# Ledger of designs, part 23: VH-VL binders against q17rb8r558to768

Target 1, 211 residues: q17rb8r558to768
Amino acid sequence: TAELSHLTKNVPIFVCTMAYPTVPCPLHVFEPRYRLMIRRSIQTGTKQFGMCVSDTQNSFADYGCMLQIRNVHFLPDGRSVVDTVGGKRFRVLKRGMKDGYCTADIEYLEDVKVENEDEIKNLRELHDLVYSQACSWFQNLRDRFRSQILQHFGSMPEREENLQAAPNGPAWCWWLLAVLPVDPRYQLSVLSMKSLKERLTKIQHILTYFS
Below, E stands for the ipSAE of ESMFold2; O stands for the ipSAE of OpenDDE; V2 stands for 0.75 times the mean of E and O plus 0.25 times the DockQ between their complexes.

## First folded at step 10 (VH-VL; framework fv_romlusevimab)

Design v01 (at its last look DockQ between E and O 0.21; V2 from the best seeds 0.00; counts 0 for: pae E 8.0 > 2, placed apart)
Fold by ESMFold2, look of step 10:
Structure v01 (fold): chain C 211 residues (1-211), chain A 122 residues (1-122), chain B 108 residues (1-108)
Amino acid sequence: as target 1 above (211 residues)
Amino acid sequence: QVQLVQSGSELKKPGASVKVSCKASGYTFTNYAMNWVRQAPGQGLEWMGWINTWTGNPTYAQGFTGRFVFSLDTSVSTASLQISSLKAEDTAVYYCARDFLGATFDDYFDYWGQGTTVTVSS
Amino acid sequence: SYVLTQPPSVSVAPGKTARITCGGNNIGSKYVHWYQQKPGQAPVLVIYYDSKRPSGIPERFSGSNSGNTATLTISGVEAGDEADYYCQVWDSSSDHYVFGGGTKLTVL
């Protein structure tokens, strides 16, 4: 259920103005739906949302820019003063709604680049994202379940600086698979994998399903 | 023992609605996604989408975003498919099928319901 | 939009080996699953993750996947193997499960 900062599914969308990468986008927000959206992004730790302009035929445009929240001040009269800066550009794939504000499934846009280093960078980015998802999942468990995990398995292992140094991959991945409420046959599938990328991707799907 | 038991066959007129149920047993219902698969007479399998049994959030395949509604009753471990404004081309066998994560990377359907035949004729 | 292509039918003499193909663009980068469907019955999983067998599936069922073609192989075919066979993948570009069109295996 919780929104994650690097997810491309159900991204909250503010439908207002044009935003651009790296450019400050200060906002004065008075609508309760957008105040709720911004409060949620802060509470979940993502501290960002998408910005799109309106579109008569599709409710909002097919392209937009993520805004990173730098500061927010909630005024007593119901307004919010929100300082943001533009981040990644995106294309809208699918539109949705949540509690009166728009959401979207998106794909990020990048300028075309012909370099092989992208696979290594993508693996590190995926790892850091999934590790953050795992930490959030664990912290958001009901206290009883978290206590049971701590009692039987201990705390999540520290993440490792070199993702591919150990022959079995990062230890926290295996800890997580041991504590997740998943079918042992699926755990066997992940155990048999020799690709860290595939293992992280499957862990991400598990965490997303329960979140 | 994992089992998916579907509701009985339905004969309907065009424009009517139908609700196909799929009752699960032998496992923790909310830990596995429920998928719906259609098979028209003499045709192949067509994935219709899935429902996240933990959150209740449905996802529909392209072509199934209008008249088809997935729902849950977790108190009785049951997933349902409702089809409104039935058309002759909705005549098919409808299967529920379990997978671990729903429409996720490299997953498979390990258990299937027996199928429910919906016939739409005028 | 991802398409899996299967031959509509395959005929094999009893005791021989049947090979059922599933073609797709770069299918070797995906995991392929196979289902058997006998007349009037629900599909049954026979191969998952390209080559693994669920409990209860005979060793004469095997699978492979490379390049643009995945193959279900049934050695020593029996009359009881007559069925429709479907391949299935997950397609990340459409976020959809995709089935092949099905192959009817006939044991003549």
Scores: ipSAE 0.012, ipTM 0.516, lowest interface PAE 8.0, mean pLDDT 83
Fold by OpenDDE, look of step 10:
Structure v01 (fold): chain C 211 residues (1-211), chain A 122 residues (1-122), chain B 108 residues (1-108)
Amino acid sequence: as target 1 above (211 residues)
Amino acid sequence: QVQLVQSGSELKKPGASVKVSCKASGYTFTNYAMNWVRQAPGQGLEWMGWINTWTGNPTYAQGFTGRFVFSLDTSVSTASLQISSLKAEDTAVYYCARDFLGATFDDYFDYWGQGTTVTVSS
Amino acid sequence: SYVLTQPPSVSVAPGKTARITCGGNNIGSKYVHWYQQKPGQAPVLVIYYDSKRPSGIPERFSGSNSGNTATLTISGVEAGDEADYYCQVWDSSSDHYVFGGGTKLTVL
């Protein structure tokens, strides 16, 4: 785990979709370059790589999320099904290339802690409000859509007692961000935020629109 | 590709009504808010309001309440603007414009319709 | 109501740099977006979130925003850049989108 925290140089980047902390991200890998990348990640023992969405200007986005490989199923034809889960968020500092796949030097992102008691109280209130709104939104979804979400992303995480215990804040926020039907570019903007208050505010706006 | 196609030019008498349509394609219609913008001849852009394409709830800017009605037909991905009791001052080009983020207001209009000219003349 | 102020016109020679300003009270605390409108055409987004360019917009278009002034900068101005330019913000107090009055850019 200590070695993993130091993986900041020449991090292999899978350019595909949005990934989020604590959110499962199953992958079907069939391209040779990514097959190689996954194999190397396992061989080196890191069992991690970065996930970024594509960007028309910069090849891939300035922000992403590390994926932890939990399991790999190699198929006879060379393809693989990779079970991954979101880890740390990062900002891209430098882009590179290695043997056909993208790499990056990165900086890990962590939330800025709120120290003021009044601010903490306000944050808690906001958090609870938005969580309730999220629950209402999810409950009001059509059964078919709700079932699809549950199948792909699992159930919504429970509220945490300590909102600032994890460097990425509450897990339910990321789950919700993953399931909300918004543009990936907007999701990316939320991913890049280091303020839980700001994330909650944005999420609340989205929920308001879809309610 | 994203496209917003508006209905054709309209010539109306004072007191009449007009309905301008905006048909969207190339994206999920209900995931993005739709805005309406007016531009009088030789004048600047004026925001009229927006409609929530998910809920159907319209919001009108100040000065555009009463005679102006936003509506949706989600079955055909179409937003509409109806103006009743037309006045000469309503002569303008009317644009529909998609809200990029759809859910927030620190947003921008990434796609526009081609505009619909409404002329009110006796 | 929140007001955005733009100069009515700006003139620039080809190859030179044009700067179009958008003034507003504490506008630096807001996101500013810019639109280009050519005669008889719909507006086109050229800058969003103060300084970001949409796909297809040349790098010679840039934006900045601080204090009470946002600025659209067009370097290496071409004849095709002649158009009206509008700044836009969201005013949270009134829950309104607000456009500037527009600036006519003339390429001499």
Scores: ipSAE 0.087, ipTM 0.679, lowest interface PAE 2.2, mean pLDDT 91
ESMFold2 (binder alone), look of step 10: mean pLDDT 94; pTM 0.958

Design v02 (at its last look DockQ between E and O 0.03; V2 from the best seeds 0.00; counts 0 for: pae O 4.0 > 2, placed apart)
Fold by OpenDDE, look of step 10:
Structure v02 (fold): chain C 211 residues (1-211), chain A 122 residues (1-122), chain B 108 residues (1-108)
Amino acid sequence: as target 1 above (211 residues)
Amino acid sequence: QVQLVQSGSELKKPGASVKVSCKASGYTFTNYAMNWVRQAPGQGLEWMGWINTWTGNPTYAQGFTGRFVFSLDTSVSTASLQISSLKAEDTAVYYCARDFVGATFDDYFDYWGQGTTVTVSS
Amino acid sequence: SYVLTQPPSVSVAPGKTARITCGGNNIGSKSVHWYQQKPGQAPVLVIYYDSKRPSGIPERFSGSNSGNTATLTISGVEAGDEADYYCQVWDSSSDHYVFGGGTKLTVL
């Protein structure tokens, strides 16, 4: 499974919404092209495909996130309910088409590690601050959407002791980005960032805006 | 282990003031809002309001404005309730209760203080 | 204001099943939480989000919520379950937490 996760050529692309590392992304698949795509993903054993938002100029965005299929429920009418979770981020290198659905050659994205001790310290401080601000924001949310968010995205991940352990940084940042009511274009910009500091800064900006 | 420890029982005369404290431990104090709940003798639970432990902004329920003040001392992870111009009807047990916020938009009170009895009598 | 209605009291024999109801207008669309309060003690969360059980709460405690009624069910009732039980919701219209009036569960 891990070996199959390194697909970089002719990766099938689901053009729909934003997806993020570690964040659940349930899908209701009814279009024939995507039904085919999902079926092939299962048959080939990869159980993965890319998710990109639509783009008016290029059909789909230059950045996306791989989705790992956890479960598929095929319905009698040909539809499917797909339980997926976000994996690796990617940049699109080349776009293609296969049997009605989009494909892409991709390059995986990983965060650039900070090596300087002072920078690491500063990053930790920023991280902790933004996390607290996120909590503060959540404290003020008394919304009917709470249950929906919980059902759709699950709970916010806990803070990691090592901020640079994962190639995508802390999981809670992606969870937060997913639930924040911001424009997909903005979310996309954050998704494309390879700097945790930059992502945190953007998230902090969003939180400040909604405060 | 999460704990909320409240100050001891209070006996006050009408017109006096009282301050009930709630000291939190076992978690990051500023990551969870704190609620206050009143329970008059033989009566049910009544939500008084909550305070944002990060910003310090209080929100008071209807009927608990004016004489009731929520405050924080974040340096010692303590939330406080002050009641001024005490009345006989203020006689009750007062609870602090943590609002679970850290991971979700949950609105349940997962941890409670042991309660503080405030008796107002001439 | 939003109102939650509970029966004042429920009696049950040991080993039997107790059901405590919480009525509210379209309460099924809300998340209901339940608290247990024993005499002289602080309330304890026993059910959250209609049916979820906190760690440390026995499996014999369960919850459901639909339509206009939420229900706390206690199977295999024990003497130690004798307590007051309160349901709770958040009312978005008033921005208030609302508690039911409480139900005294007596174990016969």
Scores: ipSAE 0.034, ipTM 0.620, lowest interface PAE 4.0, mean pLDDT 91
Fold by ESMFold2, look of step 10:
Structure v02 (fold): chain C 211 residues (1-211), chain A 122 residues (1-122), chain B 108 residues (1-108)
Amino acid sequence: as target 1 above (211 residues)
Amino acid sequence: QVQLVQSGSELKKPGASVKVSCKASGYTFTNYAMNWVRQAPGQGLEWMGWINTWTGNPTYAQGFTGRFVFSLDTSVSTASLQISSLKAEDTAVYYCARDFVGATFDDYFDYWGQGTTVTVSS
Amino acid sequence: SYVLTQPPSVSVAPGKTARITCGGNNIGSKSVHWYQQKPGQAPVLVIYYDSKRPSGIPERFSGSNSGNTATLTISGVEAGDEADYYCQVWDSSSDHYVFGGGTKLTVL
């Protein structure tokens, strides 16, 4: 049967906030255009739409993340509470419109795997160092702030045995970007990276500032 | 609406001290580094260093490690530059400028204060 | 210690294209940012990361960076583009931001 994860043409785009792979993105939807978009995704069975931040030059950013609908609660007054989680990252190729909401032709992004044995060892060393820095940062937060993160986002995902198994790299990196107080434009740059080494290095520099 | 508003111009004698303030609004002050940039009359821009608004730790460019002190008052979202033992060569416009996480990797200054003219004359 | 070299001035006729260069040893391996400063005003960011344009900056402003030269290009130059233009990089060896000496653009 159909593999819905490969939608690439006229993909519906919700222009609102930053979304990341594997990270929950709860939404409260009142605008008629987005209510229509979400109902269409459910009725057609795709249950997905793209999320991009706004951009004054191009209406929405050149990179985004697909959101997978997990649950929708339609309220009597016409509002919707939408429970989503991030999926594949994408680059915008062409912009369009449909019935008041944005659409895009997209190409999906995946990390480029490192295959050299020595480079894999170096990547693991960097990963373990940055993961330790992230854990230290999180444990040194004041209890109130740490508890708020745990309540809203859950605990940091456990480190993964195979760093390159997932096409978007380790889930904990995306969790960290979701909880860090980072400028959205810098979050976009990391979202667009296909090198896990570069992503880890950027994350390390951000963590150092906040430590 | 990000805004950096600096204190007014100063006329000082050699040997005095001056404090230039930079008040930030429209964003979370402690999430962005604050930089200081000097421009002597008719000259170009000269980076003086930055202060980590999260930790309070200043970093000074070469040539600015003595009489120049960066400080913060995070309760009022304000960064300050103090210059002690003023010399005629300190006559310049002093700008505050925001980047993200300071001079530890590639970054740029997206917002600038309006500048504070410090004139040192006998 | 890293040095950025800019021509002191560039003149261009209205409606034509201005190119302002920023020279540096292997500058193509760095990210270059550009600022516009009009007389008596603070600098304003016009290009970042070599070629990206912040919101509110016209499409006439573009940038490139390769080898030992980064270039700010302003097409369809207007009188309002008269200003000093500065390039800026981060020098990883010193952890310093470095500005070029500035270029005065004159529209005549």
Scores: ipSAE 0.523, ipTM 0.797, lowest interface PAE 2.1, mean pLDDT 90
ESMFold2 (binder alone), look of step 10: mean pLDDT 93; pTM 0.945

Design v03 (at its last look DockQ between E and O 0.70; V2 from the best seeds 0.67)
Fold by OpenDDE, look of step 12:
Structure v03 (fold): chain C 211 residues (1-211), chain A 122 residues (1-122), chain B 108 residues (1-108)
Amino acid sequence: as target 1 above (211 residues)
Amino acid sequence: QVQLVQSGSELKKPGASVKVSCKASGYTFTNYAMNWVRQAPGQGLEWMGWINTWTGNPTYAQGFTGRFVFSLDTSVSTASLQISSLKAEDTAVYYCARDILGATFDDYFDYWGQGTTVTVSS
Amino acid sequence: SYVLTQPPSVSVAPGKTARITCGGNNIGSKSVHWYQQKPGQAPVLVIYYDSKRPSGIPERFSGSNSGNTATLTISGVEAGDEADYYCQVWDSSSDHYVFGGGTKLTVL
């Protein structure tokens, strides 16, 4: 019953780049199929679509993130600039096609909560450690690169009071994942994880490489 | 397109040194780890270690410490392997191979250099 | 050290299915990658993360991994598939990449 409540059918899929919960994802839409998709999304009132990276086996990846349309600017030539932000993560159950763009039946992903007090304590410690490392990494970046990140993604979100309040965990983890110069394949693996501990561990490893 | 182009074949005498280069193109060099793999004649693949292209820090596999040195020239997107005090048993083809973050993860080598044959003979 | 075991050779007739095994202790809990190496050439990635195919690799190539055995399967074998095949894993205990001994696939 709980699983069924998280299923959505025939979700339009934009195949392009990685998207993450709470992270802004501005798009320049020029392909006719996606222009149509965006218009339909607005007309139907959903104002959202899925974002997936391309996949060599299945056209697009098995995991993605919903994008919420905040604003659309239509250009005279038919192109559009779309202001979107990441929402829920999802797993692809079935792939389809509609009028030239991809669709999918999806299942939303949520983190598995940790209930044990000792585990929660350890998770908090790991979280704080990795957050500190992330801050250090970002501060040590070249000014030019740091400025670009800030311009595109905004500032790193603050630490969460309750690490398990949101189904996707702390927002700063997704922001960091988005700005780290790691291969999308690796980012995708992190996106698919339902354990905050596992995500933090991988993020820490990435930070270690780039430090 | 991602390419790894290695330096040409080498013929050396025992006790000499050799430096094999691997020039990367088609991607951001510093964002991907570089591995070195040895293959003796008629033998299998042997992992030698890896170098962090972001920090320049090398890590050597067991059996490849001392005479083997990994280095970088990031200005030209080039990784290098230097072998000193060459021995006959160092005769092999040496490959550079790219992965995402090196030996710290269960990663794979998605692109390989064409290999460099090093022959050590009296 | 972690050890991967492959048969030294496998023979198959054209059009048939070849199966190359890679044995390792609890290898099913690891990610296995496969490389093809033709004579005088560099290795080429053909399967990664047990069953995923890189771009350009034919659908004839597939992989599986469970228990103590990973398997590379090549259906509809062609003469051009004749090569050495290597499995690979990352060993977390030693922080080493480990290759199998390789399997020579002969197309009869």
Scores: ipSAE 0.730, ipTM 0.882, lowest interface PAE 0.7, mean pLDDT 94
Fold by ESMFold2, look of step 12:
Structure v03 (fold): chain C 211 residues (1-211), chain A 122 residues (1-122), chain B 108 residues (1-108)
Amino acid sequence: as target 1 above (211 residues)
Amino acid sequence: QVQLVQSGSELKKPGASVKVSCKASGYTFTNYAMNWVRQAPGQGLEWMGWINTWTGNPTYAQGFTGRFVFSLDTSVSTASLQISSLKAEDTAVYYCARDILGATFDDYFDYWGQGTTVTVSS
Amino acid sequence: SYVLTQPPSVSVAPGKTARITCGGNNIGSKSVHWYQQKPGQAPVLVIYYDSKRPSGIPERFSGSNSGNTATLTISGVEAGDEADYYCQVWDSSSDHYVFGGGTKLTVL
């Protein structure tokens, strides 16, 4: 069971969009290769596959996020409606192909914990500042845009008591990246970070531009 | 496909004004910052500043705070540079160039307009 | 204000390696980007973040940055590489982009 939760070899890869830890990623799947991939994920019991954006040099990006299948509905016309949520982040080590869809050997990423008491204090201060900026940005959105975000992504997650408890850091950071219209290069950069301080700093820069 | 298409060459007399336009296509205009770069004849590239296309707020490099005005028309995905009280020293090629979040950290210009030559001559 | 210094010109024989330098105080702590400008044309990005190559730029173009010097390296130089080359950084103290003075590469 624990071995299945750490799938790292020949992981099936859906090449489509950015996915983030804890963020819903609803999919409409019509391509035969991806319908096959998803059916296999269910049949094998893993109920997971990797999501990566495309890349002009390597077919897909060097970083991605595992998606956990929550529900799947197969339609008569051959389309599937797949309800997923983001899980663990990963780095691509080796690329492959199986029956028309991409595969990868991967290495999972998680944040490096800050242990120094002064650094923890500074991290909490930065976190609270950036969280406040995010809340202000969301509250000042036009009603139509705010409603669209709420419909597709739900409310911004509450800040967490322990900033470093989750392996990927606070969930609100990933929610925010999912809703901000920032270039994929910056989205990938943040996805790849193992430092919460660096992630918060980059998020702050993005928020400043859109505020 | 990302493109920045600038307005045509201008021949002006000292004291006149000119407006250089830069029309963007192939991407969401308000998600990327727009910069202006000057190149005098036989000289190097000189950064003039940038405009935040989401907020409309311009930032000018030192030496460009007076007679140079950056503006936007987001309805047609166009950034503009207006130069008033033209001087002979304003004779140059003016480029628009896109970066991601503007001059707030280590960014670069991934796409450039073709340039607009402004000549100021009596 | 932060200053980037480039040699005014560099000459290299066809098929050899060109090295174009960009000098700056502690430039190794900054990210350096490089642009190629052919006569009568707009600049084109050839290297970003010191050593990364945009799609469509040949592998012959590479970059490095350490100490007080960043270097653009073009191996197997071709006549079509004749151009002006500019380095660029962001200066955190002024929030300004800064260009080097440019280097004319001549293939002969």
Scores: ipSAE 0.582, ipTM 0.824, lowest interface PAE 1.8, mean pLDDT 91
ESMFold2, look of step 10: ipSAE 0.564; ipTM 0.822
ESMFold2 (binder alone), look of step 10: mean pLDDT 94; pTM 0.951
OpenDDE, look of step 10: ipSAE 0.693; ipTM 0.871
ESMFold2 (binder alone), look of step 12: mean pLDDT 94; pTM 0.956

Design v04 (at its last look DockQ between E and O 0.65; V2 from the best seeds 0.00; counts 0 for: pae E 2.4 > 2)
Fold by OpenDDE, look of step 10:
Structure v04 (fold): chain C 211 residues (1-211), chain A 122 residues (1-122), chain B 108 residues (1-108)
Amino acid sequence: as target 1 above (211 residues)
Amino acid sequence: QVQLVQSGSELKKPGASVKVSCKASGYYFTNYAMNWVRQAPGQGLEWMGWINTWTGNPTYAQGFTGRFVFSLDTSVSTASLQISSLKAEDTAVYYCARDILGATFDDYFDYWGQGTTVTVSS
Amino acid sequence: SYVLTQPPSVSVAPGKTARITCGGNNIGSKSVHWYQQKPGQAPVLVIYYDSDRPSGIPERFSGSNSGNTATLTISGVEAGDEADYYCQVWDSSSDHYVFGGGTKLTVL
């Protein structure tokens, strides 16, 4: 939305877990500070806030993902169940506080487009290879784990014809990153990358390890 | 909290074998690669290789093939190093070290065992 | 094989700044990690990815990497900083982790 593109100053930050573009991120909000944050996000009409993983040195990580509120249920006891989905990635430029919750000035991240035809061809080949590996990996998981992933994250997105149509690249890459059992620090490194090739390369290494 | 606890010191004769264990706790054992590092007395750190804790596949550094065997017991979150046909030059402290990412090798070792001293003497 | 070169020893007075170098061919294109090892103890990670600090490591520790040299910098050196320091990289050509020879930091 037009409003999202302009939300770069004093963005409210939910400090909790990793979030990714296009990936659903359901939240159960208990803390008063975050209840306030969610309420304000709805009242102002933005219906967005940033999600960052905790960082011991800086309170929260230098990179995160915007979450779009799709639906919110306020409970009688003051808690809320929030249905959100990942939007744009961002880099933190400045950290702040507002009424008990963290805020940040941010810069949105977008992939750098590859324009060389040979590079595009190579990228497509890499993409297709890694996608196949991902499918194989998922199919070889135990039924219990597969079911859990499907229940929590949904099905793996299909391949896209145009790999560079979206500023965040193919959706399946983020889905996969979310379900792979890797350290959040590594997931964060992938989230921060502006090269699809680099992301695919790292994802491929992860798949290789877990295969 | 993450911990790597290694087995105690070993004194062996030349030609004997030794098995050093590294028990992990405080994290999902199979999600992080385990590395082995050797340090001879008064010398620097030397990477011996790593084992994939998910698949069980070991990879040995050059110079550490043949007599050195990496293994796992995932039921107890334990990695082991076995050295056969021990030589005097195998006298060293052996460390297990967790690889932070496991999947890629631009990684670093964020947690180390306390080390196991193996002394080979006639 | 890829080789990392460190000075065998560095001496520094308390409160001063110590710089430990790690030389390698085009090391600036690699991620460099640093470990501190005190006598009789296991190594401890102090810098990773050239300049990032693990939790619990003082801000006095910093790292840089460019060209053919990576540098571990310890500002305001304390007696407790006396230790051996090792740089480490991954060599993709050989598929090996490589350590430097280590640098003994002496606090005068």
Scores: ipSAE 0.671, ipTM 0.858, lowest interface PAE 0.8, mean pLDDT 93
Fold by ESMFold2, look of step 10:
Parts: sequence; structure tokens; C-alpha cells
Structure v04 (fold): chain C 211 residues (1-211), chain A 122 residues (1-122), chain B 108 residues (1-108)
Amino acid sequence: as target 1 above (211 residues)
Amino acid sequence: QVQLVQSGSELKKPGASVKVSCKASGYYFTNYAMNWVRQAPGQGLEWMGWINTWTGNPTYAQGFTGRFVFSLDTSVSTASLQISSLKAEDTAVYYCARDILGATFDDYFDYWGQGTTVTVSS
Amino acid sequence: SYVLTQPPSVSVAPGKTARITCGGNNIGSKSVHWYQQKPGQAPVLVIYYDSDRPSGIPERFSGSNSGNTATLTISGVEAGDEADYYCQVWDSSSDHYVFGGGTKLTVL
């Protein structure tokens, strides 16, 4: 049901790690509050919940990513193995609580499309440059680090023909942020951006440090 | 908890060498840049440069390109500053300080070592 | 070489507001970070990106940055705030971090 997939009020929030659009986020869930939250998501048919990192000042960060449940395996000891993938990004508008887990009123984020022909050309040039740098970095990784990335995240997503077709921009950008071991403050900053140009620029700076 | 622990204070004669170490704990050492900051007695803070802990590549501020060498031992999460041909003017407190991406980006020093006093006297 | 200029000292009565300035050409286009250093101690970050506070820094510490001046403001000044204060930026033209000369805050 499409109406449930656009929920923006009292969205259940898992406070744990950074999630990104299109990136798998496998979870081992043992806390009763989160087991309840996930069971409700399945039973109501929404099959999704928000993921935010913790924040010492506000309990959880002002930005997050919806996780879409692909599969759940309930273990006899009460743990759940939850296979998820990142969906829409969001900004937190209002924080709440329900039955021991956090909730939020949210607004979904989408990239602002550029329409100016010169700006589109410049965006393509920047994208191609940063994409090439990312490919070179991945190909030159030390074997053990590359193996860990492949095991946990898979291969770098294919280059997309239309940079602005997806509302969150190219998938390879999010994959790269997930695998680069940069401080969560920088990851969160990129997650919040609505400009593909700004995102590519920040990714280039991060990637340069690790290259 | 993030912690940077520096080696003990040093008393040296002019012409000698000194090596100041900075051992990091509580985080993944190679994911954050390491900077060196000098403070002469009664003076302000002076940035000396940084080392990329992922690649091992040092960058030196102007005026620190000769006698000052940054190095790493990632097996023990340690950054080091070596000063050769010591001069009286090298008398200072030397700090290590962590930032995220190094001096190629707009960043700040979130954690500092306790400082190492190097005294050069004849 | 980008230069940051701070007054050498500022004196403020207890309970009043201290304002420590950091001057630089078009500093409003840069992000300014502030450090507190007490005698014999390492610097401690008190403000980053102009106005953000790290965890554990009281709300009475605040920052602003526009035009050619960034300002660290400490309201309700206490004796324990007596320290040297440094501003710091990144200079994109040289890829250098730059510190101001420091300001000694005296609480009288």
C-alpha cells in the first residue's frame, strides 16, 4: 500500500548506525523495543523504519535514512536477523517516543534538479572526475581492505546514465560513503545535502584523504 | 574514549636531536589526520603541519620544511615528530592534535595530546 | 599567508559578558574554530564552525562570524573562564591551518 510507504508522522526510529539510500544495512536485533517495532512494521505492512545515529544532545541525529525490510529471520532465543536496504533520506522535524522506541515526524529529502545547460555540463564533468577517482581508489585498495568491503557491501554500483533521474542522486556515491571510514559527522553532512554538486565535492575531499 | 598520550619532556643541548611521540587510543588511528602544533614559552599556538595517517604522507607548514620530520608507526597507533640540529629557538611545548581530513579541508582539532616540553639550552 | 588578529587581552567583571574578536580579511566566508587554554594545559575546543558547541561546553559560550570579524562571546563570565583563547581557520589558498595570536581573558 503506497499510502503507508509515504509515512511522515510518528515514524519509528531505530537509533544505531548510519544508513544510506540503496545500501544494504543488515541488523541483529535483540532489544525488546526494537523487536516490537520491527514486528509492528511487518504486521501493518509498512515494512520500513527510520535509521538515525545517536546524538548526545538530541538522543538521535537530525537526519536519517528509511530502511526497507527485505527479509526477517526470527531466532528461538528472541533475536532477529533483519535484512534491510536504504531508501529515502529524511530530516527530523519533531521527536517522540512510543512503547520504548523513538519516533519522529519527518520530511523526506530529494535532490534539487539543475536545469541550466551550463550547470548540467559542469555537473557531468565533476561527476566523471570524482567517479574516476573512486574507481581508481577501489582498484588500488590493499587486498584485505578490498575483501572486507566486498564481503560486507558488495561491488561498487554501476555508473548511471542520468545523474539526476534518482531522487537521491547516483547510487555509487552512497556506496562510497558507506565503505569509506570517515568520521560520522562528515557522513551525516553528506546525507543531508540536496545538491549533487555539493555531495560530489565533499566526496572528492573525503576520497582524496583515503587515496 | 579518544586519548592522545605524548612522550615525556626532554632537555637537550643545541645540535642534538629529539623525537616526540604521540600514542592514540579509543579510535581507528588511520581514519583521522594528525597535526603538530608548537607553543614557545609565553607565545601563541603555531601550526607545524600534518601527516595523513592513511597514506603516511606528511605536509609541513612554511618554516618547518627542513629540520622537522613527521612519521608514523601504525602498528602501535603512534605519530612522531623528530627535530634535528636543535636550536635554542626550538624550546617549546609540542602538541599533537587530531582532525578529520587534514589541512586540505575546513576542519578543527577535536582532541589534543597533553604536550611535550622540549628545552634546548647550552 | 592569511593572518588572524586577536586583541592581546580582554578584562571582564564576573557575571558580565566577554567578547573576544578574531579579525581577518573576509573571515565571514570561512569557518572559525575557538580553543581555550588554561596555564600549563593543552588547548580545549570550545566552538567549531563559527557557532557550534562540543558536548560539555556550557551554552554561555557562543560564537558568530560575519564580514571581517568573528567573535567568541562568553556570557555570565566566571573565574574559571580565565584563560587564553585562540581562533583558528583553514586557509584554502595555502592549505594551511592558521591560529590567531591569542587573547588572555582576565576576570576581575
Scores: ipSAE 0.486, ipTM 0.802, lowest interface PAE 2.4, mean pLDDT 91
ESMFold2 (binder alone), look of step 10: mean pLDDT 94; pTM 0.956

